# VH-VL binders against V-type ATP synthase subunit D (atpD), part 12

Target 1, 210 residues: V-type ATP synthase subunit D (atpD), of Coprothermobacter proteolyticus (b5y8b7)
Amino acid sequence: MASTVSPNRMTLLALKRRYTISKRGLKLLKDKLEAMVKAFRDLYTEFDRERRYIEELMEAFVELLNQYESETSPAVRDRIRSMQLFQVEYELSTRMVFNIKVPFLDVSLKRMDIPDLYLQTGPAFYKALSVYEELLPHLLKLASLRNALHMMSVEIEKTRRRSNALEYNVVPELERTIKWVQQYLDEMERSQTVRIMKVKSMLEKERGNA
Below, E stands for the ipSAE of ESMFold2; O stands for the ipSAE of OpenDDE; V2 stands for 0.75 times the mean of E and O plus 0.25 times the DockQ between their complexes.

## First folded at step 5 (VH-VL)

Design q5 (from b1 with heavy chain Y101F G109A; framework fv_anetumab; at its last look DockQ between E and O 0.23; V2 from the best seeds 0.00; counts 0 for: pae O 5.9 > 2)
Fold by ESMFold2-Fast, scan of step 5:
Structure q5 (fold): chain C 210 residues (1-210), chain A 126 residues (1-126), chain B 111 residues (1-111)
Amino acid sequence: as target 1 above (210 residues)
Amino acid sequence: QVELVQSGAEVKKPGESLKISCKGSGYSFTSYWIGWVRQAPGKGLEWMGIIYPGDSDTEYSPSFQGQVTISADKSISTAYLQWSSLKASDTAMYYCARETFTVYDDSSATFYFDYWGQGTLVTVSS
Amino acid sequence: DIALTQPASVSGSPGQSITISCTGTSSDVGGYNYVSWYQQHPGKAPKLMIYEVSNRPSGVSNRFSGSKSGNTASLTISGLQAEDEADYYCSSYAGSDNYVVFGGGTKLTVL
C-alpha cells in the first residue's frame, strides 16, 4: 500500500498536505456530526410531544364518535356523509436542517356553515368536529416531523460513515505512508553518506599505492 | 462577538516553570483550532503550534516540539502554553490566535488566524 | 530560514499607493491560495487584513487589496493614510511538517 507511491520529497510534501487537510476535515465532520445528533434529539423531542398530544386528541375523538353514533339514526349519518364539512387549504414549506431540505405540509381547516345540523346530531357531533379541526393539522405536522427525522437519520449515518472512513482508514494510512516515505528518504541520505566515506577511503588507498 | 483574552505578563528566572492561558468567548470553543505564535523582542512572528480543544489534538513546529506543551480545558474555554524549564531565550511576546479552517476537497483547503489575543509578555532573566 | 521573503521597509506619502511583496516557493505561496496578511501596530496584537490571497474580512478598508503572481503575493494599500503606519506580515502554509510560515515583516512608514 505504502509501496504504491514514489518515495521522493515532492510526494512526501503532497502526502503531508493531504494528511493535514484530512485531519482538519475529520475534526469538522465530527463537530458537524455532534451538532446533527443534538438537532436530531431536539426534533425527536418535538416529535414525541406531538405524538402524545395526538394520542390525547384521538382518545377524545373516538369517545365523541361513539357518543355521536349512539345519539344519531342511520338516516342522519347517511346524510352527513354526503355533506362537505370542511374547506381544506394546504401549504407546502421547506425547512433547512443541516443543509437538508425538509418538506413540511401545513393544513388549515375552515368549518362550513351547516345551520340546521345541531338539532339533528346533538352536541357530540360539533365537539367531534372541533377535535377533528385540531387533530388533522397535528397529524400532518407529526408526519412532517417523522419525515424530517428519517431524512436527518440518513444524513447522520452518511456523515458517520465518512467520519469513520477518515478516522480509521484514510488518516492512519496517510500516517503510515508518510512514515514509510520518510524512512526511505532518511535511508537514502544515510546510504549516500556511507558511499561518500567509502569513495574517500578508496581514494586515500590509491594515493598510498602510487 | 469573538474574543481571545490572555493571561498577564510574567517575569521568571531560568529553570522555572510557567503556564500561560488564552480564554475564548463568543464562539464554539471546541470547533476551532487555537494556535500559539511567538514574537521575540524586535523580531517577527514565529508559529509554535496549534491545538483542537474538542479532543486536545496538537501539532507543533519542529523548532518547539519538546520545548513547550500546548493543552486546553474545554470546560472553561481556555488553551494553555506551558514550559517545564524556562530559558533566557524564551523571552518574547506570546500570542494565541483562532484558526479558521475550511475544506473544499482532498487537496484544497484554507486556514488563517482570524482573531488574536492581546498577547502575554514573558521575560526570563537572572 | 523557512520564512517568506518580504522587504524590511517600505515608505510612501499620504494619498500614495504602496505595494508589499511576499516571496516563497511553489510549495507554499505559489502552489496554493493560503496567503494571509496581518497588520501590527506598535505594542498591539496582529490584525487580519487579507485572507485567501485577496479576500478582506468585514471591517477592513477597501484600500487594502491582495494579489498573487507565481511565487510572489502582494499587499497593496491605496490612498495611504497615517494610520496605516505599521508592520505587515504575510503568512502561508509551508507544505512541509505541517508548518505555518510567516514573512520577516515589512515596516511601513508614512512620510
Scores: ipSAE 0.214, ipTM 0.639, lowest interface PAE 3.6, mean pLDDT 84
Fold by OpenDDE, look of step 6:
Structure q5 (fold): chain C 210 residues (1-210), chain A 126 residues (1-126), chain B 111 residues (1-111)
Amino acid sequence: as target 1 above (210 residues)
Amino acid sequence: QVELVQSGAEVKKPGESLKISCKGSGYSFTSYWIGWVRQAPGKGLEWMGIIYPGDSDTEYSPSFQGQVTISADKSISTAYLQWSSLKASDTAMYYCARETFTVYDDSSATFYFDYWGQGTLVTVSS
Amino acid sequence: DIALTQPASVSGSPGQSITISCTGTSSDVGGYNYVSWYQQHPGKAPKLMIYEVSNRPSGVSNRFSGSKSGNTASLTISGLQAEDEADYYCSSYAGSDNYVVFGGGTKLTVL
């Protein structure tokens, strides 16, 4: 870049301005990146909590299902499998994570009133339903959180790339170029001064001899 | 949730000093530039300058260079605009605003103000 | 130096679409891609409506749109409503000069 620019005062000014802008941008990007990373960590913590909770629920759920299977006939289970046990309503919401809008899907479960279901299935099944009622919303939340993490990850990488470009390529190049131009101008000025001095000296000598 | 709250209206006389404030909340105050914009009565918006609270780096419009001082106290998330000696011509609404940006692949950057304070009216009269 | 020129005023009837122009006089083509638009109601602070020529911040109605052709950026408001009556300012970052420039503002009247 230094070899391709015309070394003059206007160029120097322009380069300095670009440098300032680049520095400004870099500051912003670095701080943004830091903030994003922090937010990502926080979000991950939440994600991990949800994950662990879900794992706990799943273990309970599986245990209850096993019990249910042991207590019911295949025929009953087949019947139950074909039944709508819940009325499910979904609601899409958004959560702001840092500066990213993340969609969240909330679910509301209403247990259907099915006559004699308890008599047919037993307490384990009903407990399983209860666990499921708790589990499903959390599963969806987990999915949303995962999505959020992904979105943030993408944005973080993008920001990082831009930051790196400024920090390690653009800014240093500008700095080098500025220095080069400045030195060039300084040298030219000195040369001109010397030239002028020489001329003056010559003229003075001529006048002295006259 | 980002909010900029400015200090109240000021009535001053020519020659007096003044310092108005802009407090940011709901975001990392030290991570964004804060700008000041003047709007004279019935006139348009004028960019005065900006400050980066993280390191107090400041930039001024040529028109306002030496006329005002922009500062910040990051400990209380507050930016300041101050005059050493007010003039009648300083009568205006003053806005602080948060500057945000987008950097493109070609290393160019765009800057704009995404959040604004409510403004501080400064009246300077004899 | 970047100078932005806006019409002093524009008017439209409810439901109509109006356009406010912002013309740059600078030869710096790069700087003009940084156009933002602000809405200001009387006695209120400016509000960012469009940034980077055509992007809308969250919460801004899709009735507001931005475009650019040549050295002229445009803010278009579709389905004009009474609440849209305000002053509108275009702005651009003067990268070459390291400052922000605002247009003179446009008074939008809803008839």
Scores: ipSAE 0.018, ipTM 0.548, lowest interface PAE 5.9, mean pLDDT 85
Fold by ESMFold2, look of step 6:
Structure q5 (fold): chain C 210 residues (1-210), chain A 126 residues (1-126), chain B 111 residues (1-111)
Amino acid sequence: as target 1 above (210 residues)
Amino acid sequence: QVELVQSGAEVKKPGESLKISCKGSGYSFTSYWIGWVRQAPGKGLEWMGIIYPGDSDTEYSPSFQGQVTISADKSISTAYLQWSSLKASDTAMYYCARETFTVYDDSSATFYFDYWGQGTLVTVSS
Amino acid sequence: DIALTQPASVSGSPGQSITISCTGTSSDVGGYNYVSWYQQHPGKAPKLMIYEVSNRPSGVSNRFSGSKSGNTASLTISGLQAEDEADYYCSSYAGSDNYVVFGGGTKLTVL
């Protein structure tokens, strides 16, 4: 655009306006990008904390499942597989992460009353239920956090690409083109001034000759 | 809750120096331009200049370039307008205003002053 | 050096519709959509009424509307009310020097 632009005063004004817009906009984009990166880092810290806690719960849950299978007959295990062990309560909410509205699924579990199974299963079954009751809400929170990180990373990349285009391509090219157009116009004005001075000199000679 | 709070009214004599302030709160102070606008008694609005507090980059109206100094202290979220030597013609109301400057692409943007301070009346008389 | 030209005053009766003009050039008003309008009551700070020629910020009555034709932007107030009595300023980027400029202002009187 700038390389093919005709050098005139209207074009110079348009280029200077674009330059001002681009320079001021670049400052805002860079600040926005820095704030988004900080918010992303904070969100990642929360994600990593949840992941580590879930890993602890999962290790305990797997060990308890192994004990449950050693303590419980196949017939009882089959009956338990057909049972509703939990009542699931959920709601979809939103959380603002640096002006990005991110969906979160909030889940809680309530254990159903199963009092006549204790004699048939042993203690590992009930311990496993307790761990699972905590595990599932945290696992769904982790999924929500992972989605939030992805959504934020997409917006960060969009902002970075626009910031880089302005900083390393658009702004430098406008600077060069503005300088060229200004120099061209200044040279044209110098040439016109010389012609005016020549006419004035000719008129002064005519007065002196008369 | 965006708010711009300006320093109180000033009564000065010609030749004195003055620095008035504009404290921003309720938003990221370093991420918005702050403009200064003058209004002489009974007259219209005049844009004086603008500052980006994040890096103190400043632009002045040609009418005010060299006449005033615009500055900011981002550690206390405050912008300043300063005269080294006041004139009687500097008697006016001075507003600070936050500029929302949105860039759509490399050649398309919008701007407007969405929040204004309450104004600082400066009276310069001998 | 450029200027946005506004009428010094306009008047209207309650319930009427009035229009305030802001005339510039093709290098500011005509060629770009940077026009904003501000309302100022006596002794008060200006308030943004219209931005980008025709957009209304939250909290501004839909009785206020903006438009432009050629090099002239217009603020229209429908259903004129007593509280609309104020000074109105347009603004835009200056076409020649990359500066913000305000119009001279228009005093609206509600009769």
Scores: ipSAE 0.201, ipTM 0.615, lowest interface PAE 4.1, mean pLDDT 84
ESMFold2 (binder alone), look of step 6: mean pLDDT 89; pTM 0.921

Design q6 (from b1 with heavy chain Y101W V103I; framework fv_anetumab; at its last look DockQ between E and O 0.39; V2 from the best seeds 0.00; counts 0 for: pae E 5.5 > 2)
Fold by ESMFold2-Fast, scan of step 5:
Structure q6 (fold): chain C 210 residues (1-210), chain A 126 residues (1-126), chain B 111 residues (1-111)
Amino acid sequence: as target 1 above (210 residues)
Amino acid sequence: QVELVQSGAEVKKPGESLKISCKGSGYSFTSYWIGWVRQAPGKGLEWMGIIYPGDSDTEYSPSFQGQVTISADKSISTAYLQWSSLKASDTAMYYCARETWTIYDDSSGTFYFDYWGQGTLVTVSS
Amino acid sequence: DIALTQPASVSGSPGQSITISCTGTSSDVGGYNYVSWYQQHPGKAPKLMIYEVSNRPSGVSNRFSGSKSGNTASLTISGLQAEDEADYYCSSYAGSDNYVVFGGGTKLTVL
């Protein structure tokens, strides 16, 4: 029940300072947590929008690949698989998301000149290339967003754990300890006053009676 | 840009009530404490109290506890300092200021007033 | 009673350095790094010049520096300029009933 601290004025002052710091730290952590949760929600909305768009593109891409496969001979498909259809440029950047450094991978695709295939395959091949050219950058953006969400979720949980420790353990413990020390000092003050008054009364009685 | 804008000068008689305001802009109003500091004519600065607008939690200097009320309306990003009954001794310039904290760990940190309002002069005379 | 002790006035000439002291106790200035300094021109609001004993906010000249030894904090202004003429207040956390204390203020005159 009782604290293990020394119940004196110096200790009370130190406890009150720690209480003020802890209480303000808790306010800052709660605000930071709320801001992080909002940023996570916004990022998740962007992620979900990208995911749905990619699902639509993937459905179209698979359908076009099935048409391509049915319209193109095995020999021509083997020839196409050996070709470089795109020139790919990658750029890795760091994006700040609520003071968290998050890597983002951007991709730029340039279609290579491939005129030899036009009469050897159907229009599904060229439609598939167009869909792939759209799809790959969005897939990499989705992966980057997923990674950002994961990093933010870890930081949110650490902040939540710290906030909970301050709110439910540290601040209440300091309040109880301060109350105990204050009550002890108040009792000592009352005890001294009573003792002084009793001694004063005894001396006055003795003085009046010689 | 962070700015604190206070209400205009007031001239009152002893016994009258008064409420002065401090409007914050350019930052998250609910994320910072707002303090009130008094400066009597020709005197130094005296801390009166502080409020956290996010939950209206207040702390008062012992000298001003029960003499004034500090409040905030987060919907309009405004903090208030109020007297129910003014005294001649309340004549002073009143400043609001934003308190910021640097937290080192769960039990240590520092604080200071980083932005100040322009002040509200309150004159109480009969 | 609870105010930090500052000299009432200090003076210097342009280009010189001056130092303003702020003395408290082990329960405020001496106990923690909570000392801040504010500059106040006549008729204007105070402006933060130094926080955490020695840190400068963005936009404050590097001519202003802070330090602390024991129960005494110091504000030093180097390369003194006419516009530095103002009242300077130190502040620290007192701990008692979770409040802030200010020094009595120092009037700086640039002669």
Scores: ipSAE 0.225, ipTM 0.625, lowest interface PAE 3.6, mean pLDDT 84
Fold by ESMFold2, look of step 6:
Structure q6 (fold): chain C 210 residues (1-210), chain A 126 residues (1-126), chain B 111 residues (1-111)
Amino acid sequence: as target 1 above (210 residues)
Amino acid sequence: QVELVQSGAEVKKPGESLKISCKGSGYSFTSYWIGWVRQAPGKGLEWMGIIYPGDSDTEYSPSFQGQVTISADKSISTAYLQWSSLKASDTAMYYCARETWTIYDDSSGTFYFDYWGQGTLVTVSS
Amino acid sequence: DIALTQPASVSGSPGQSITISCTGTSSDVGGYNYVSWYQQHPGKAPKLMIYEVSNRPSGVSNRFSGSKSGNTASLTISGLQAEDEADYYCSSYAGSDNYVVFGGGTKLTVL
């Protein structure tokens, strides 16, 4: 691309300073990006571990729900459906993941005071309640981890775009412009030297000192 | 927990060589510039130069070009400042400092020394 | 070479505010935001107090503030305390070459 700057010594020095800052900053951005990707992989490992555990709990929960349906009359199931079995207690917290503050929902369940339904439902109902008490906090943790992964991916992409702009556009343009200005100044200096030598030669011939 | 630990005080004679060290820990050593700063007794701070240990890219102040050598060994997270022939005027406190750079989209930036070593006193006397 | 000019000394009484100046040119302090400030107690390494003209790193008291106007950067210390007695240095990136310069330093005396 054609130069849009004036070729003089002050401009050359300003360009070299911008180049130095850009080159030094690019090294830091590339290393920061590498660290961000490592942190993302670590968080993904935690997410994947939680997902697998939830799948195990969910398989157990579904099996217990099927057994509950076979052990419990439709009328009792309708009554239970209208009951509040748990009170959800929660607190918002923040985890720091590589300079990113990620909101995290901490939750616990308190089982409400409910009538004794053991003879109407059988054991599968109460086992299902126990599995649900563990399942729900893990599901909410998984949601928080998924959000954290998304927030990190946005920051990684932003950093990658900035690094690419410096590496492939800004730094190369500065290199080309600096070379052009240096060459221009050198060529102007050579032209002036030739003119001075020509005048000196003319003056020496006029004095008989050829 | 970022820490820069420098080698101990040195007493030398003019003409002797010397190499002092600065070991960085608690951060990615190869990902930050390390600068050297001189302070003569009772005088102010003088920037001597910097190095990027990741690729050994080095830059010197005009006042110190040819006077010292800045180097790094990234395998042991250590930067060095070295003289081939000391002079009495080299008597000073020498600090290493981690220099951070932030670059903006318009090719502008900012820089500062965020962590400093404890200093190495070098005394050169006949 | 770029020269950053600081007063040799400044004094103030406890509880007062003082300002330390750092004067450069349009090719350094005036044209760019590279100014940082360092505090140095006797026998200790310098400590970063202000970067990018006016930003405080974590752990630095809000009594310290920085600014610039034209070619002059300023460090202001409010609510002066005995522990603030130290040498203070400004620094900037040299506009003509690719290197850092420090000002000559200012000795702050708390009366």
Scores: ipSAE 0.074, ipTM 0.567, lowest interface PAE 5.5, mean pLDDT 83
Fold by OpenDDE, look of step 6:
Structure q6 (fold): chain C 210 residues (1-210), chain A 126 residues (1-126), chain B 111 residues (1-111)
Amino acid sequence: as target 1 above (210 residues)
Amino acid sequence: QVELVQSGAEVKKPGESLKISCKGSGYSFTSYWIGWVRQAPGKGLEWMGIIYPGDSDTEYSPSFQGQVTISADKSISTAYLQWSSLKASDTAMYYCARETWTIYDDSSGTFYFDYWGQGTLVTVSS
Amino acid sequence: DIALTQPASVSGSPGQSITISCTGTSSDVGGYNYVSWYQQHPGKAPKLMIYEVSNRPSGVSNRFSGSKSGNTASLTISGLQAEDEADYYCSSYAGSDNYVVFGGGTKLTVL
């Protein structure tokens, strides 16, 4: 950049202005990046909490299913598999995560009233249903959180790239160029001064000899 | 949730000093530049200058350089615009606004104001 | 130096589409990519409607759109509504001076 610019006062001014703007931008991006990283960590904490809860539910769920299987005939289980046990309603919502719109899918489960189901399946099955009712919304939430984390990650990377571009390329280049131009101008000024002084000295010498 | 709340209207006489305020909330106040924009009655918007509350770095429009002072108190998330000696020509609506930066892949960038205060009307009359 | 020129006024009937132009006079082509648009109702603060020529902030109606051709940025409002009556300002980064410049503003009247 230094070799391509015309070293003059106007150029220097323009470069300095550009430098200021770049520095301004860099501050914003760095702070934004920091904030985003923090938000990401917070979101991850939430994600991890949700994950652990789900794991607990899943363990309980599996245990109950095993019990159910041990307490029922294959025929009964086959029949149950063919039944609609829940009415499921889905709702799409959005959550703002550090100015990123993240879609969340909420689910509502309504248990169907199936005659004699309890008699056929037993308490373990019903407990399993209850666990499932709790589990499914959380699974969806976890999926949404995962998505949010991914989206945030992408955004963080973008921001980081931009920040790095300013910090390590644009700003330093401007600094170098400014320095070069400034030095050039200073040197020119000095040179001119010296020239003027020499001329003055010559003239004085001529006058003295006259 | 980002909000900028400015101080109330001011009626002053020429020669008086004035300091108006802009309080930010709902975001990291120290992480965004705050700009001041003047709008004379019936006129357009004029960029006055900006401040970075994080370190109080300030930049002024050439037209307003030396005419006003922009400052900030990060402890209370407040930016200020002040005059040492008001003129009748200072009569205007003054807006604070949060400045946002976007940088492109080619390392170019731009600023714009994404959130604005409600404005402070300053009337200077004898 | 970047100067942004807007028409003083534009008008349209409800349901129509109107366009407000913002023409830059700077030779810096890069500056025109940084146009933002603000809406200002009487006695109210400006509101960001479009940034970076064509991007809408959250909460801004999709009736508002931005475009650019050459050194002219345009704000288009489709399906004009009474509530759209306001002053509209374009803004851009003044590349050479490194400050924000506003256009003169356009008064939009809904007939």
Scores: ipSAE 0.020, ipTM 0.592, lowest interface PAE 4.5, mean pLDDT 86
ESMFold2 (binder alone), look of step 6: mean pLDDT 89; pTM 0.922

Design q7 (from b1 with light chain S96Y; framework fv_anetumab)
Fold by ESMFold2-Fast, scan of step 5:
Structure q7 (fold): chain C 210 residues (1-210), chain A 126 residues (1-126), chain B 111 residues (1-111)
Amino acid sequence: as target 1 above (210 residues)
Amino acid sequence: QVELVQSGAEVKKPGESLKISCKGSGYSFTSYWIGWVRQAPGKGLEWMGIIYPGDSDTEYSPSFQGQVTISADKSISTAYLQWSSLKASDTAMYYCARETYTVYDDSSGTFYFDYWGQGTLVTVSS
Amino acid sequence: DIALTQPASVSGSPGQSITISCTGTSSDVGGYNYVSWYQQHPGKAPKLMIYEVSNRPSGVSNRFSGSKSGNTASLTISGLQAEDEADYYCSSYAGYDNYVVFGGGTKLTVL
């Protein structure tokens, strides 16, 4: 036997009880795993959509920065670097994704009042500011989604390992042990019945023959 | 967010059939067992049976085996408890409850009812 | 025949502690951590208070605690409050094939 057990009725009852618990737990874990995998796929689709959008914004932003550098003198660029261009506000929230508590960081940008520099620099500067205003919140959202996916992947792996342990180790071992104990008890009962019948037969012969 | 909503009170005569319902919401209905628990007027709780909606696997208390039928419709996240022929002794409050399993790293665990429906009062009288 | 034995009633004063016992056999209460406790206010559904002998679900006051010694499980309520007045039921797994039993219930009165 996979485990050393005493083949008696109390042991059989305990094994059958553990078997029932393990079988029911396995059903719950398998369904939970399937639900988590589906939720992970849905979240990954959102992550991938966000990532692609950010890639487009980044490409546009780099092109605009190159144009800005080309059309703006070094003196004006130095002046702009010393300016406060944005006010940034952060909000940390917690969201429930499936059965997992996940932190999300939201950011809002407000453009500060800056002097009109159109005659000192071109439209590329203002276009770059607009792209940056959109890009930064999306970058933080992407980071939050990536973190959520990581946390979910850890939970999926833990659930998968527990499900596998029950399905391939615990439940089959309990089934084999229960079957053996049941067969042993059945054999002992059969042997006792045969002995009783032999004794009865012997006593009846003695009565008949006196 | 997890909620179990049961059907309304029923008044029936002996010999009539009855089917009461328990609708789950706010969770994956097919991922949890649903149990039925009876409470006769002024008495304690009696476990009747359970169903796993994912495959309709059922287990009954010996006291209720053959007396009732437990079923589920996973397309509408609803479990049912049914009598073919009611008796006056069936007068009771009937609760549905979600049964869950805690599993530990050593594969040990146990079952318990974590959420309960509001109950369905069934009165059987002439 | 009663499957799990609870006292019919217990009483306490506000701020005090009370304990409700639940006695079974070595094959149910004594066998493993199968004991759960439920609170039922008049006219309402039961609410899970303790599972696996001593674990509390989220939202349950830390004034409620569970323990087990041999074939007897205990629910202890500390800092007793008026809203604790209710019926309390213990439950355990009593057989195999998913057989669940409840205790007879204990009416808690807060005087």
Scores: ipSAE 0.043, ipTM 0.564, lowest interface PAE 5.5, mean pLDDT 83

Design q8 (from b1 with light chain G31D D97S; framework fv_anetumab)
Fold by ESMFold2-Fast, scan of step 5:
Structure q8 (fold): chain C 210 residues (1-210), chain A 126 residues (1-126), chain B 111 residues (1-111)
Amino acid sequence: as target 1 above (210 residues)
Amino acid sequence: QVELVQSGAEVKKPGESLKISCKGSGYSFTSYWIGWVRQAPGKGLEWMGIIYPGDSDTEYSPSFQGQVTISADKSISTAYLQWSSLKASDTAMYYCARETYTVYDDSSGTFYFDYWGQGTLVTVSS
Amino acid sequence: DIALTQPASVSGSPGQSITISCTGTSSDVGDYNYVSWYQQHPGKAPKLMIYEVSNRPSGVSNRFSGSKSGNTASLTISGLQAEDEADYYCSSYAGSSNYVVFGGGTKLTVL
């Protein structure tokens, strides 16, 4: 009643083959999902480590900026804002994580040779420059790691949906359908055997009565 | 980078036991099925069976069910094919091969051997 | 029993095109994309040439192509070269109790 398939031997064979392929494929998908989740956790651990370090640097940087502002006149601050304080170097790399290419951007800052400002500003300015040299590359690395985590989460969800569809929908439905078709064919064979035996009995009775 | 390395050639007498090996490298060993294929001298390829190293699930050809044992040790990324008592008719080249799958949401799909070991020649003679 | 039927041998000259057939049933070949093809040089392990009837793995020459019509799958090799001389086996899924069957093999001779 529940099945909409045609109950015959060809259909039964096809269903059994689909069942076998689905069961074997499910193992591969489940293992792939487990490996992807492990890789995601490893990457998240790196992300969290970078985030905590950045939080520490940011707290120090804000404190130093406040001290710098209190120690430096508006005219001197305006002059410093117009200076090129850093030389920037970029390096783009790609990491392969399963079937996706993940871009990672590495940046390093080198302090330019700036005019001697010790009489115009305090030590907080130079300390702030040192913190910024460290902070900015880590911020860009954090952004790259966040992007990688997002891309991986999309692929994990896609794989999880496919695995769940096979495990909870497709495989159980194939099992029920195979059982139904097998029972139908078995009943047809039993019914035919009973018919043949009945005809044989009738023919033997007629011969005996002649 | 994916490589399957099989154990060396064996010469045995009828009635002796034998265990040959297939070591996988360059990939996640527990994520792929490993199959065994036999080739008798001057004959074609004959599938014997397969194992999933992640949970040691096995499937055998009807011709080899009860004749051989397939096993795997995932700690050393190695699959095994074993005989309890060899016969002269077991003389053949034995290949291990990595089997992969393509499975779609509608449960259609297939399997095929994408990488093969170099083969282990087993000679059984008195 | 061989569930998949291949010709025992086929031959061609360099630069020509040849086709090797692999005939099964609707369940093995016709209704599904189960067929794969393997190349074996003397004394060497088989190498996957085609999977899912017509797909080529990375590193396999585009001179090799696969197709099917009805219950017969075909491997076609265009622009024959001396190094193509080998045994070729088709393979398919035969059933739950015999997952994999190989054809009898075809010896390709390049004249």
Scores: ipSAE 0.034, ipTM 0.561, lowest interface PAE 5.5, mean pLDDT 83

